# Ledger of designs, part 7: miniprotein binders against o13629

Target 1, 363 residues: o13629
Amino acid sequence: MLEAVTNPKSSLATFSKQLNGLLQAKVVVCKSVNPYFNLALENYLYENSTAKHCLLLYTNSPSVIIGRNQNPWVEANVKLCRDNFVNIIRRKSGGGTVFHDFGNLNYSVLMNREEFSHTENASIMIQALRNLGVHARLNQRHDIVLAQSQRKISGSAYKISRNRCYHHGTMLLNSDLEGVREYLRSPSTGILSKGVSSTRSPVSNTKLLKAEFIKQVISCFLLHKSHSTTTKPLSKPRASSKRLYDIEPKSVITLEQNDLLGVPSILKAVNELQSWEWTFGQTPSFKQHLESTELSVSMDISVVHGRLEKVIFSTPNATLEHELSSIPWTGLCYESGFANTFLISGIHSKEAISILKWISDSI

## First folded at step 3 (miniprotein)

Design m26
Fold by ESMFold2-Fast, scan of step 3:
Parts: structure tokens; sequence; C-alpha cells
Structure m26 (fold): chain B 363 residues (1-363), chain A 86 residues (1-86)
């Protein structure tokens, strides 16, 4: 990647060569911190990589990453994320919600379906940690935990199709663990959701330097995956087989976002991941019950594809109930402050205004 | 509506990318003058996308639009250099 282009004809040839190199690479290190690009790249390699095993390493700027089948309003403080410019992104793999920041390293192992193994991939990470003096093990939930404290340092998820799969995870090097708590604590109440709930566990940082950990992971990955099940076991370890500089340069690709934003399928994937329709519109259907004793009102909301499908009010005041029910709720995006538009729209009852403010404050 | 601006900015970026891909094909075939013309159109669209991303106050979309714009400007410079050597 990084090759200079001297004319338009050689530009296309250079681009094709770079793309073919990427698809054959055993290790891809992405220097972009754009989570939309990094997840799009992961999916692109999942679909197109020709390597038997491919390791992708990347770091995301501060982001909340929800699982494929999760409800963001249950899993995260959506308003706080918005206010602090923390992206909420739905990934394509299942499982729970995670917070990423610059102190985290993401790894992804892309492979053919028959090669899938949680244990084997985890063993590579555990060996890299051990080589750097961190003693870790795999727990019953397939999380990587520190051996003494049992605190989680890496959680993972996977996506499996008929022919391909990937197993990806986090590695907490020096993340803001206090920030994690605030972003992943939803203020929402009364939600009945069919979405997958996150399992929270105590976490810790390894305190390892990112560059050193990346070097060790690459080394352990290449050494582990260079030996086929049909290859005779080494009777004596060769000195060269343990050194990072023995890695073939062509097997490791370092890239940046601008190297690949020109690939149409990657740009389309980035577009999809950034869309409201993907992140919020793919939310499993849910219902929410809100009640205010002070205002003597209850509200039942049904939400489908992230949009209001039905809103029912119950209040002793029939005139007030009629006013609230006359508001065109259906089709609105379920978002903090969705009722704020109607505060301006000519609702004149003091009681209706108070209820609209309450709705805006509650969601 | 910031969400509509974000969606619109992204649609504009996608359309601009298709123009950039066409410019590569035109330049590769020696049609440099037409490649310059459509690249100027792509850059104009990306500048609009960047403005809409800034108005929507979306830091990630702003970054993406800036990188796309830089890529398009670099390609235009390469095509113009080639054209000037004729």
Amino acid sequence: as target 1 above (363 residues)
Amino acid sequence: DPREQIDRAYEIMLQAFEIVARAYELADNGNLEEAVRIMEEAIRRLEQALREAKEANDPRLIETAREMLKMAQELLDQIEKRLSEQ
C-alpha cells in the first residue's frame, strides 16, 4: 500500500496490485481509528480474503459498539454518547455491547468455517500476553481473564456463515474504565425488549504498550498458523521460528483509511454502518411503559424498526387524552427529545405541555 | 434535521465516488480532459458533503468527507500533471 502513482494508467494497476495483496495477506494492521471504516474493512476481509487465516488488528476512537440483535436504548446512554460525540455503532456479529477507546486493541481472525476455534484463537492471545509477562487464561464464558484476579481483559464475539467466519475481540491495554461505566449505563426505564442483553463482568487493563503487544500477537499468530495439522511436530524449536524479523514482509500489510475508501463495497459498508436505518432501525421490536404519578398519566409505546408504531395515553382527563392522541406520533424516530417538536406545534393546554416535556425528559 | 443532513452527505459522497471511479477509467484510456471535468464535479460534490457534515456536527462523517476530498484532489492533481505533459 503506500506506493506512489506516477500516471493514471499505472494508478489503476497499482490499485489492483494493492487490493490483491490485501486479500492474500496473513496479517492486516489498520492505522485508521475510524470505527465505521474498521468494521467495514473487517466485513470486506470476511467476504473476500483468500488467506486460510487472516488476522486484522485495529483501534477505534471512542465508540459504543452494540451487537447485531441488541437494543441501543437498553444497552447504552444514547443521549450521553450523542452529547460527547461518542459514536454508537451496530456491528454485524452477535453478542453484547462494548465500549472502545484509544486504550483498547481490537483483533479479528478471519477464516474458513472448518477452521473456527475459540480456544485456538484465544491461545494465541494468551501466549502473546505470557511472552510480555501477563498471565491470563480462558474462562468458561470464553473471555480472557487475568489468572490471579479473574478480571476480564478481553471479550469476544463471532460471525459464522456457511463457508466463512470471523472471531473478533477486544484487548484492554489502558482504556478509561470509568468512562465505560457511564456510556454503557442506560437511563431508560420500562422497556420490554426481545433484544439480546449484555452480560457485564469486572474488567481490568493489562497495562501493556500497544506497539509491543501488536508485535507479539503478530509473531504468535504467524508461528501458530504456519504449522498445518499435517506438518510434522518440531522435535526441537528452531531459533528463527520465534523471531519477529523472520516474518515474511508480504504476509503483513499495514494500511490507512485513504488506501481503501475508493473500494465501492467498502464505501457502501461504511455508509450502511453510519446510517440511522442500520444502527437504530435494525433494533428488535420493543415496548415501553412510562408512568408519571405527578402528572397522572401513563404512556405505552410500541417501536418497530426504531420508529414509533403506536402510542397510547391513559389519563383521567378525557380532553387531555384526546389532545395527546391527536398528535401524529406514528412513524417518528425513537430518539431523545422526539416530543420536543410538538412543544412548538400549537399545543395550548398547560397539562399537555407538561406531559410533552416529561416525555422528552424520560426518553 | 441533522439526521437528514447526515444521510444526504453520505449519499453525495457515494455519488462522488462513482464519478471518481469513472474518472480513473477515462484517464486510463487517455481521455484526460474529460477525466479532469468530471473530477471537478466530484470535488464540488464532496465539498458540499463536507459542508453538510459540518452543519450536522458529525465528527466521523467530517473526517470521512475530508479524506475522500483529499483522495479526489490528489487524483485530479495527477491527471492535470499528465495532461500538462502533452
Scores: ipSAE 0.000, ipTM 0.145, lowest interface PAE 18.6, mean pLDDT 78

Design m27
Fold by ESMFold2-Fast, scan of step 3:
Structure m27 (fold): chain B 363 residues (1-363), chain A 86 residues (1-86)
Amino acid sequence: as target 1 above (363 residues)
Amino acid sequence: DPREQIDRAIEIMYQAAEIVYRAIELADNGNLEEAVRIMEEAIRRLEQALREAKEANDPRLIEVAREMLKYAQELLDVIEKRLSEQ
């Protein structure tokens, strides 16, 4: 159990002891629903945990989580997310886009690189599900699916470095599946992106109670269920057998955001994840082509690091084309309404104003 | 001292885990009757640890003790089944 590390009454010795306990913990349950904090905590444990295997469990407030190398404008309805206060966050692991809400549980298994196994990590989740009456299996794409319907209930991704890795995933307990579809349906057209595209699968909820699932996952993780059922062999490699019996009560830690915001590397990571330069600026370069037959105009946009690099207009009216090309597009952040600033200042023709409004509606 | 009580409960659980390990080794070597006897001893110690954890009112200790007890009980069932199949 951690005391608040930002508490001004806490001594440095107490803080150090509590932090060392966190770094040695086998299971960390985070009660924060702040997705920026939860992802920063995950990365902190990835870099600093001394446990051979560490399980992190958390739930995020409504958020669209894009993969490291994805284009948010292709993967999500950015404007809808903004209007509904749904965060768009770029994680540090690869893979596709997911929607999180309070009906989802995130799990993360942090380990030494040599210990990495999709199959073993998934088997812990599958066993926890089966113990609660939900029959699930791992499919060929390493998703966890319901055995009968084959609908996906858990997708996962990983981050691997020289010495450490984590395998993290979602577990759909009782998420808003209609919200999932709408937030992940981009209205953008004409985008040619170098980014990684998400593969969509039919999804379902397990309808399990979060508290019961958390208890079962912790149990299965600590016991490594590969050795604890009638179908499992009792004999295992010597090293694995010993680790199953290295147990102590302080292996499980529950914490809040305020317990760790005083750790400088965690605060720095939170600030980075919240930045426009991380979430949107790390977007792979892309091009977009837009046409309006009504306005007799086409527009070709090149975007690099989330900012407009080049904008080319084509229209049969040479004066209008020159007027549009004279607007200082280069360097603007690619975002809904970027053209609105030019509606406020400068003298534009009636036709140019119509085109600026069309651009604002299209992006 | 609550810390000393908690440390004692942890020590009981750790000793029980070592007994579980010995029972598994006995079972793997075909000594199923002795494995049952030793596993029953581990379960008895884990039941004591769970009682002490409840008295200390430490939710983490209670959770860990319950999970280890369940694990030992499941292993005993496996060993007993193997013994009956001989």
Scores: ipSAE 0.000, ipTM 0.128, lowest interface PAE 20.6, mean pLDDT 77

Design m28
Fold by ESMFold2-Fast, scan of step 3:
Structure m28 (fold): chain B 363 residues (1-363), chain A 86 residues (1-86)
Amino acid sequence: as target 1 above (363 residues)
Amino acid sequence: DPREQIDRALEIMWQAAEIVWRALELADNGNLEEAVRIMEEAIRRLEQALREAKEANDPRLIETAREMLKWAQELLDQIEKRLSEQ
């Protein structure tokens, strides 16, 4: 009854209480649109949640999310993303590249490895869709598609470790489908990558209102997961007739980014996801072959951990070939314009300068 | 060398977060004067990280550094208020 007294420990006490609530929550709705934070939060819940099943729901600002083992230069238009402030982010799960924007809802079901079921999780999403008048089904690729048109409305991926896993995916509510096509169309040529390639599919929006869909997904998730088998014989759940208002408030947590930015492991994860070494440095090794008929030159590039390992030139002019090979290429980050630093050097021949400009234009 | 500057900013931000957490632990233990001192150290680190993020011209780093700085400043205000009420 008495109002809580403010004391010297209240900041840390409040923080600890919020953190404990989060780790026990069955459903977490994140209001942050920061994709780095949302992915860091997902990983934090994956490692630390004490709930048998936890549903995380979030929306990302415009971002290209590549799979753990993909090559961003093959999967995305990196320059267009940079010019338009669209983030390119490597997630921790495998699979293909996706584009997120404000018209998309992301879901993540975190669970113990023994509880893993992609079909069960998909059935929850499909039931929420049907409750709102959208008829959908799983296809052979485990995407959720509209039953009539076969157009994809949700793609998903998994992360499985020894004890824990998550199944996460997208739900296209009202995304910019033209933007999806442009950002995921790489201009790069001649790349031979050991990375996982994305499979493109025709997509559609469900045209559902986000708040309405969130309410249905939460309802379907809680009702479905409330009837899990227990090893304790004390008391078993009765038949599933619970109404939404019977759900305990602490089963569903809504949070903002500022609520958790001070957790060191979450901030460390945010910083890792934002780093060049994670997003680009974790790229599987690849090679690129470029040719110019006009300049009578070819270039073979070997890239490891996103950095130039070896650059080989072939040209009829042996002096020019030696000059180009003398440039300190090894260790440079592979990125558009990596040759630009050498263009301002006055020590190169006219022919070498022409080739450096060609490299800058081609990559 | 924007990459090197981005990496440096990220390292500073992570270190600052650990310092913020240490200040909160000190505050929880009733050591408010030391908590203020340590929080001020974290704020200086975050101001450095913000400057480096701006020099690297990385919008997401700038946003993250700005939000962390705001959060640390709010915590400092709360600790100082408790200290002044003694």
Scores: ipSAE 0.000, ipTM 0.172, lowest interface PAE 16.1, mean pLDDT 78

Design m29
Fold by ESMFold2-Fast, scan of step 3:
Structure m29 (fold): chain B 363 residues (1-363), chain A 86 residues (1-86)
Amino acid sequence: as target 1 above (363 residues)
Amino acid sequence: DPREQIDRAIEIMWQALEIVFRAIELADNGNLEEAVRIMEEAIRRLEQALREAKEANDPRLIETAREALKFAQEALDQIEKRLSEQ
């Protein structure tokens, strides 16, 4: 592991050497279960790694991870996640929503754009599984499925820029597949969104031990990427060395969160991923229609950058309609309970109070 | 089947390289006799992978297998030199 720098008096030269080692590493195993840190580390390696191929392995505490262009209110039960301290995080790659927990292993292969291959990266995972007695294959959607049952054990996504890319995915080892279904079941109705919808598939666990799977993935990655590169796959030992260099184990770095929280760009990325403006503010524009027959009211909401742009009420009571329309809705964050703010502001009509409560119950 | 032969050659090479790195670790820890033994096993497996690669006529795999074999042979030579200097 990278040696943690806890003393601010440590030399800049020592810190620079440790950081340079990380950027040249072929494999990084992160022991942090903080999903904000793990995704920030992934982005840091994506932007700064000098290795032709780098494998990042990590596990996240319970979290709902939405794709770059998704609507969290469509993809997840946002209120239930909040109440149960389950993180909702927008990743920087495209695709659908996934649930991570301690029974899942995340992998990320960071590479130059010209090196990108879904099939090559998947073959590394499939070989590691085979070495441990699990027979799997890649399906037409680039998911890894068990050969016999066709149940999905790994889904993946990617981010591509001009020069760099990463291909990352999940591996279901022993996740709670039944307990987490409710987090991915949105209670919201009437939403019309341009966001990308998730495609759900039957899933299964491999039942493999994490440490054993990590060992096999590292072995297969180092061997496979040696074959796929145009540079020499193996380095010669130095002639003057008393010991033979074990190049591949030296290229494997295990790290903790505290090793890198002092890196300003990583801290900045963590702060961005934790922000409301990133997770919810980057939601594609959407509209929502809500109707109550009992209260004889309908409501049309337009949401842009996660904030209310326009709210229109329709009701047969003109005085009530004017009262509701006079509420300063515009600019308010779209979230469960946004209407509760106006209950405190002294709205006096019993009918208006009933409608505000209905809005709070419906979103 | 050329595809089946390529897959077999890759699998043999992966297994052999794992043994190569284990042998180097043993040598670095001073277990030179065991390191020689398993390095010789790795070399035999890499020779098989090279034969399979040549039969499949895959230039990249042939080159990779040759480089792996050369590295393993050079590592074996160094381990044997250390053993003889004891």
Scores: ipSAE 0.000, ipTM 0.151, lowest interface PAE 16.5, mean pLDDT 78

Design m30
Fold by ESMFold2-Fast, scan of step 3:
Structure m30 (fold): chain B 363 residues (1-363), chain A 86 residues (1-86)
Amino acid sequence: as target 1 above (363 residues)
Amino acid sequence: DPREQIDRAIEIMWQAAEIVFRAIELADNGNLEEAVRIMEEAIRRLEQALREAKEANDPRLIETAREFLKFAQEFLDQIEKRLSEQ
C-alpha cells in the first residue's frame, strides 16, 4: 500500500492510526473530484465509520448519477453522454437521476439506522444557508427550495440497511443548468421499465462560494450533533448547552484521494462502479416496443440485466420475419448499435438490412 | 469561445481521471513502469485542461484542474521513488 510506495519501514503504524482516525471522524472533507472514488469512499464510511453521525462533503467532476434501481436508457441520453465523455454512474442509494459538475457540492450524513432523519439533516443545510444570507425551506417532497422562487437547490436520497444508513444530497452552488438538461433528456421511446422514474423540477444555484458554504455546514453540523436536539419544553427556554471544549480536536478530517490508495476495499468498489456490469447490468428488467410504418415492422424487446432476453418481430412478410427471428439476439448487451453486429457478421436481405439500421437508429 | 473552452477542459479532465485510475491500478498490481507512463500522459492532459480553464477565466475549473494535477504529480513522484529503489 502507501508504505510500499513511500517508506516501508516507518509507515504501517502511521497509516493504521490515520485510517482509524478517519473511521472515528465526525466530518470528512474529500478533495478528490473523481465521482467513482467519492462514491466508493461514501460506501466505505457507511460500512466502517464508528461515529454516531459522520458528515462527508465532496464535489464530482461532470457526471450523470443514476439511482440504484433506475434504467439509464430512460433517465439519460446515454449516447450523448458517451460522445461528450460524461460518464453515467449508478450509485448505491435509491431515488432519481442527477447531474453533477464542479459547481455542485455533495453532502452525505452517515449514521446508525436509529438516528435517521431527513428533516434534521435538511435543517442543518437550511441553517448553513441562512447564515450566509440564503433563505431556503424544505418542501413536501423533502427537497430544499429557495423560499422566494420555490426553485430546487438541493435534492437528496438515502440508503438504509439493517444497522446503518446514509442520507446524501446535492447543493447547487454554480452548476451549469442549461447543459445538464440535454444529458438528462432520453431519446429512447417505447420503454416500459420496472425502474424508478425521476421527477424533474425547476432548479437554481445559490451562488455561494464553496469554501464559505463548507465552513458553515461543518459548523452547523457539529453544533447540531454536539447538543441535544430532542423536544425542548417551552417552560425551559435555556437548558445548559454542551461546552465547546468538550468537542474532540480531530473531529474534522480533510482527505485527498492519494491518502487511501492502500485501502483494497475502496479500489475494489471503484472498479465495480466503473464496470458495465454494475452501471448497465444492474438495470431493472424492461421491455421496449418499436414500430416503423415505413418498413411495416414492429419489434418487441425484453431486457434483463442489461442484456437481450427475447426479441419478437411482427411483419406481413413471413420470409423476412423468419430471417429476423433466426438472428441470435439473446445475450447481447442492450446498447446503441447492438443490431450493427449482424450487419458485419452475416448476409441479410435488403429489407432485413434496412430494419437492422432502423433498430440502431431507434436505440 | 469561452463555452467551447470550458467544455473542452471538462472533457480533457474526465479523460485524465480515467487514465489516473488506470495508473493507480497498474501501480497496485506492481506494474510500476507502465503506471509512470500512463500517469505522465494524465499529467499532460491535466496541464492542457488547466490552460483551457485559465483562458476561459473559470475559477471553478481552474481550482478543479489544479486539484487533479496536484494529485497526479504527487502520485507520480511516489511511484518514481519506489521504482528508483528497485
Scores: ipSAE 0.000, ipTM 0.138, lowest interface PAE 19.4, mean pLDDT 78

Design m31
Fold by ESMFold2-Fast, scan of step 3:
Structure m31 (fold): chain B 363 residues (1-363), chain A 86 residues (1-86)
Amino acid sequence: as target 1 above (363 residues)
Amino acid sequence: DPREQIDRAIEILWQAAEIFFRAIELADNGNLEEAVRIMEEAIRRLEQALREAKEANDPRLIETVREMLKFLQELLDQIEKRLSEQ
C-alpha cells in the first residue's frame, strides 16, 4: 500500500502508485487510534477519493467528539477530559456529541452527493450485525437500535457539500458506558448558547468482537455496493457464477498513521483539528450568567469565537465594580483558569481577590 | 511562550509536508539536485520544530514532527541514491 514511504527499498514511483490505489480503494481500514489522524484521513478521502462509494473503518483512543456547531463547555466536562487525557475534538459533520474509546468502531461511507442514502448505509451495518446474530433496526431518528431493547448501538451524522458527502457513525462493541456519562456531563451552569444541543438516548454494547464485525461489514459493503442497479428487467436470472465476492487486496486497503503523514492535505487537517482555534474558536457565540450570594456579585459574560467579548459585573459596591471592570478581560480565551493570571499579576482588594477565586472555581 | 513555539512548529510542519511532495515531483522529472536542496532545508527546519515542540511539552506535536522527519529523511535517502547513480 503506502509502505513505500517507510521502506527504504521502495521507489518513488511505487509510492505514487500506492497513493493512487488508496484514492480508488473501496474499503480503507485504518489501524491508527489517533483521532486527529483518523478524522483528517476521513476528510482527505471525502475530498479526493475517486471511488463511487468508499468505506473507512477506524477506532479512536478515548475522545469526546463534538459536532461542527456545538459548544464544548455545554456538551462535555472539558476539565475532566484534560485531566484524564481524553481528547476533545470538533468534527466537520453536524449533530451531537459522542464519546469514543477502544471498544467502539467508527465507520464512514464517502460518496458523491447524488449517491447519498442514510437508509442504504444503515442497512449494510444492520446486515453485518444480523450475520453475527445481533438483531437491530433503524429507528425514527436514524439511529441503529437493538430490536428487542430499543437501546442505541450506533449513532450517525453526515456532511453534505455540493459535490461530495459522507455518512459516518459509531458502533458500540464493548465501550465504557460509565465513562460516556461522566465525560459528557458538563459542570458548567448559566450558559445560554446558540449552539446545537445533543439528544441523549439509552445505549448498549453489541458485545461483538471487533475483528469479526470488521470482516462482516467489509463483506456486506462490497456485496451491496458492487451490485449494478438495473432499470430494465432481465429475461434470464442473474448468473450464479459470482454469488460471492472475495475480499481482494486491491479493493481493501489497510494502513497505518505513518503511511500518510507525508500527504500535505492530511497533515494540514491534523494540525487544524489539533488547534485551539478550530476546537474552541469555532464555538457558536454564547452568554453565561454567574451569581454568588455569599460575595454579593453577579457576572455576565459574552463569548465570541471562544474569546471573551464583554464581561459585566454587578455588585452593591461601586468601587469594587469599577475595579473588576478595569481588568482587561476582552480577548482572553474562555477556558478554566482565565482569571488565575489576575490573582498573581497585581494589587487587588481583598474583595476583588475573593471574586477572582470564585470565577476560577466556577469556570 | 509555549503557544508561540507550538504555532511555529505547526507552520514548519505544513511547509515540510508541501516540500515532501514537491521533492517527489522534482525527482520524477530528473531534477534531483534541487530536490535534495529543498529537502535538506526542510529537514533542518523540522529539527527546529521538534526542539520547539519538546520545549512546549506537546506530546502529539512531538510525535507528528518526528514522523514527518522520518518521511523526509527516507525520501532524501532515496533521492541521494538516485543522484549518486547518475
Scores: ipSAE 0.000, ipTM 0.196, lowest interface PAE 14.7, mean pLDDT 78

Design m32
Fold by ESMFold2-Fast, scan of step 3:
Structure m32 (fold): chain B 363 residues (1-363), chain A 86 residues (1-86)
Amino acid sequence: as target 1 above (363 residues)
Amino acid sequence: DPREQIKRAIEIMFQALEIVMRAIELADNGNLEEAVRIMEEAIRRLEQALREAKEANDPRLIERARQALKWAQYVLDEIEKRLSEQ
């Protein structure tokens, strides 16, 4: 089996040595299926890895992953995800929405900015596929597609900062393509969003076994990337500096969630990714227009940072319009059922109650 | 009634998934023994949901129940591994 960084309950000195080995690793295989942890680990390695190139491989339990600048209510069936306990998670990279499940493998290549090459990273994936009998190529949109059918098997995105970047993507091995369609079909109407829209492409599975593909990707990565995990001090080494070079970099490390739960920055990142403020509160501003002919009402909603900023009603009944406008809408989280809090009071007119229920059904 | 059977299978699956999410939280906080106990219950419920989905012959629900069961089994294995290391 691959070398593991395990047992965080060992002595502090042993844990520190294992952590330094992780930061110098060329390949990290994460066995956790927790998408919050996996994305937090990716960001941790992006910020802290000392390897010239580092490959992270992981699989997430069923989840919808939206791009940094997307509107979840446009990109996904938020209520269906909630009802089925499918997580909706905002990642740190841009681009479109994807559905992850156990039939998908995620890859992430973390590198110094000067080493950035999506073409080289794609070539490594394509070579691993070809070694396993799958003929694939890079298309003009930089997706990996099956050569014969032209169906997409891997999409990718990037994050670039001052000194570091990562290029990450999906690889469809045996995912539920019908589940993808249902979770990524928003029931919301009338939304005018400033968010980035997803572009849908015909997709296919490679039908490769995950363990075999992982072994081939690791082999191709190690053969085709030049790696430098050591740096030389400009001054003569101190005893402390010399001891850093005595910690041999590990080529491949396998880890689990519990190996790194003691790292404060990872826990902080997990908590951020799980927060409503990150996933929904970082939504670009949007407006929504809804109409009901049966109730003779229209509603215009303005949403900023995932919260209601302004709600305007239009109805021929001036008393009803005034009643609806008196409801304290401002500051409420935009989510299915936000109008239900006002139903429990039981003091509104029958007409207003009908409209509140319509709002709950429409959002 | 096939619709009532599908509804029941969905309800059982949702309840089981909630237990799995709670077990993960317990395990992340170090409460491994309690996490194992509720995971065993979650798996029993997911197995029931899968049986009812198969009886109702709903391919999408069958696949969702299989995915949920596979995930729950992986979560239980991870928790049990950590517990054995104590």
Scores: ipSAE 0.000, ipTM 0.156, lowest interface PAE 19.0, mean pLDDT 78

Design m33
Fold by ESMFold2-Fast, scan of step 3:
Structure m33 (fold): chain B 363 residues (1-363), chain A 86 residues (1-86)
Amino acid sequence: as target 1 above (363 residues)
Amino acid sequence: DPREQIKRAIEIMFQAAEIVMRAIELADNGNLEEAVRIMEEAIRRLEQALREAKEANDPRLIERARQFLKWAQYFLDEIEKRLSEQ
């Protein structure tokens, strides 16, 4: 143990030095396509980075990423995602739901809260696009759109704490736009949610080569460091501004998932992001109203932390209504097939069984 | 053991996804012939994952492997198109 502390060639000392380098880096390029790891890394850099401005670049394997305060059953086709093993992941930033695939590049600018600016961060992306012949602009919703078609090529969101924030977004280079439509179209009906609703816009790909775009974004970021607006009369700031072509190679770190699997806080964050309690349990409270004319029944469901709180039935048959209300609904996870548990009981009337099957088909 | 087969299939799919990204990066750098070879490797690994998923008799895992194969094939087709354009 003492040798590990005093010997600079030990694996532990080397790892600590490498980790410190990561936390001081101005640019981090992550080669992992694991969305759980990439989001955990983003949060880790947000909490621990000592750089005034840090750019994180990554690509996720096919995933639906919901905002912090969204209802996945409203925003996505949860059943289709499960059937096709497309991960549904709740991120820690606010805003709307997005679909990520290999044709998308994610960017994240981590900075001090005072440095936050939609226009400055977007200007770095827009300049990188312009350098590659793509003319784009910010719209009133702070999306980046193609100048001619007005189709969205980048949406963004942010997380703000007391001292730090990050502004992150997508850049559609060559994504499967049909997949985007299918996974983000919820089949659910009758849901009234307190969650944030996604705003959908027509999208397009830039068709830019990823390596060229990454190189331009890094160059523009290092040159400008989100500092595009000068309101003071000083024409040549003497503060720590670097000259136009002075780029320090050590300011850019490339990493893979295995480089950081030994960091306990990252593993804890990965495990949290993979949990049902995080992804579904953090859903804002909601209500759902379902009706069947054929069965002459309506159902009002109240859901809290992703679990059934109250289920109220209305039918013209008081005996049937009492039978349905006697089923122990409270505490069940809200998910497709939750009513199937009661079909096996064999104690319900033919009418109640028909209603349980209708519930299973509707949710 | 079906649990071990499922775990292996998932691990293979994650590894294949990383290889897909490497192939795309190679294509973006103009190394199209190497990108094709690496993408074909990803497709072979995904075909292995599909076989293991079928042996585990997990319909959802089978569909996931098919979806990943569809994406890998889409990108392979685009890389080959670029290569043919010289």
Scores: ipSAE 0.000, ipTM 0.381, lowest interface PAE 12.3, mean pLDDT 79

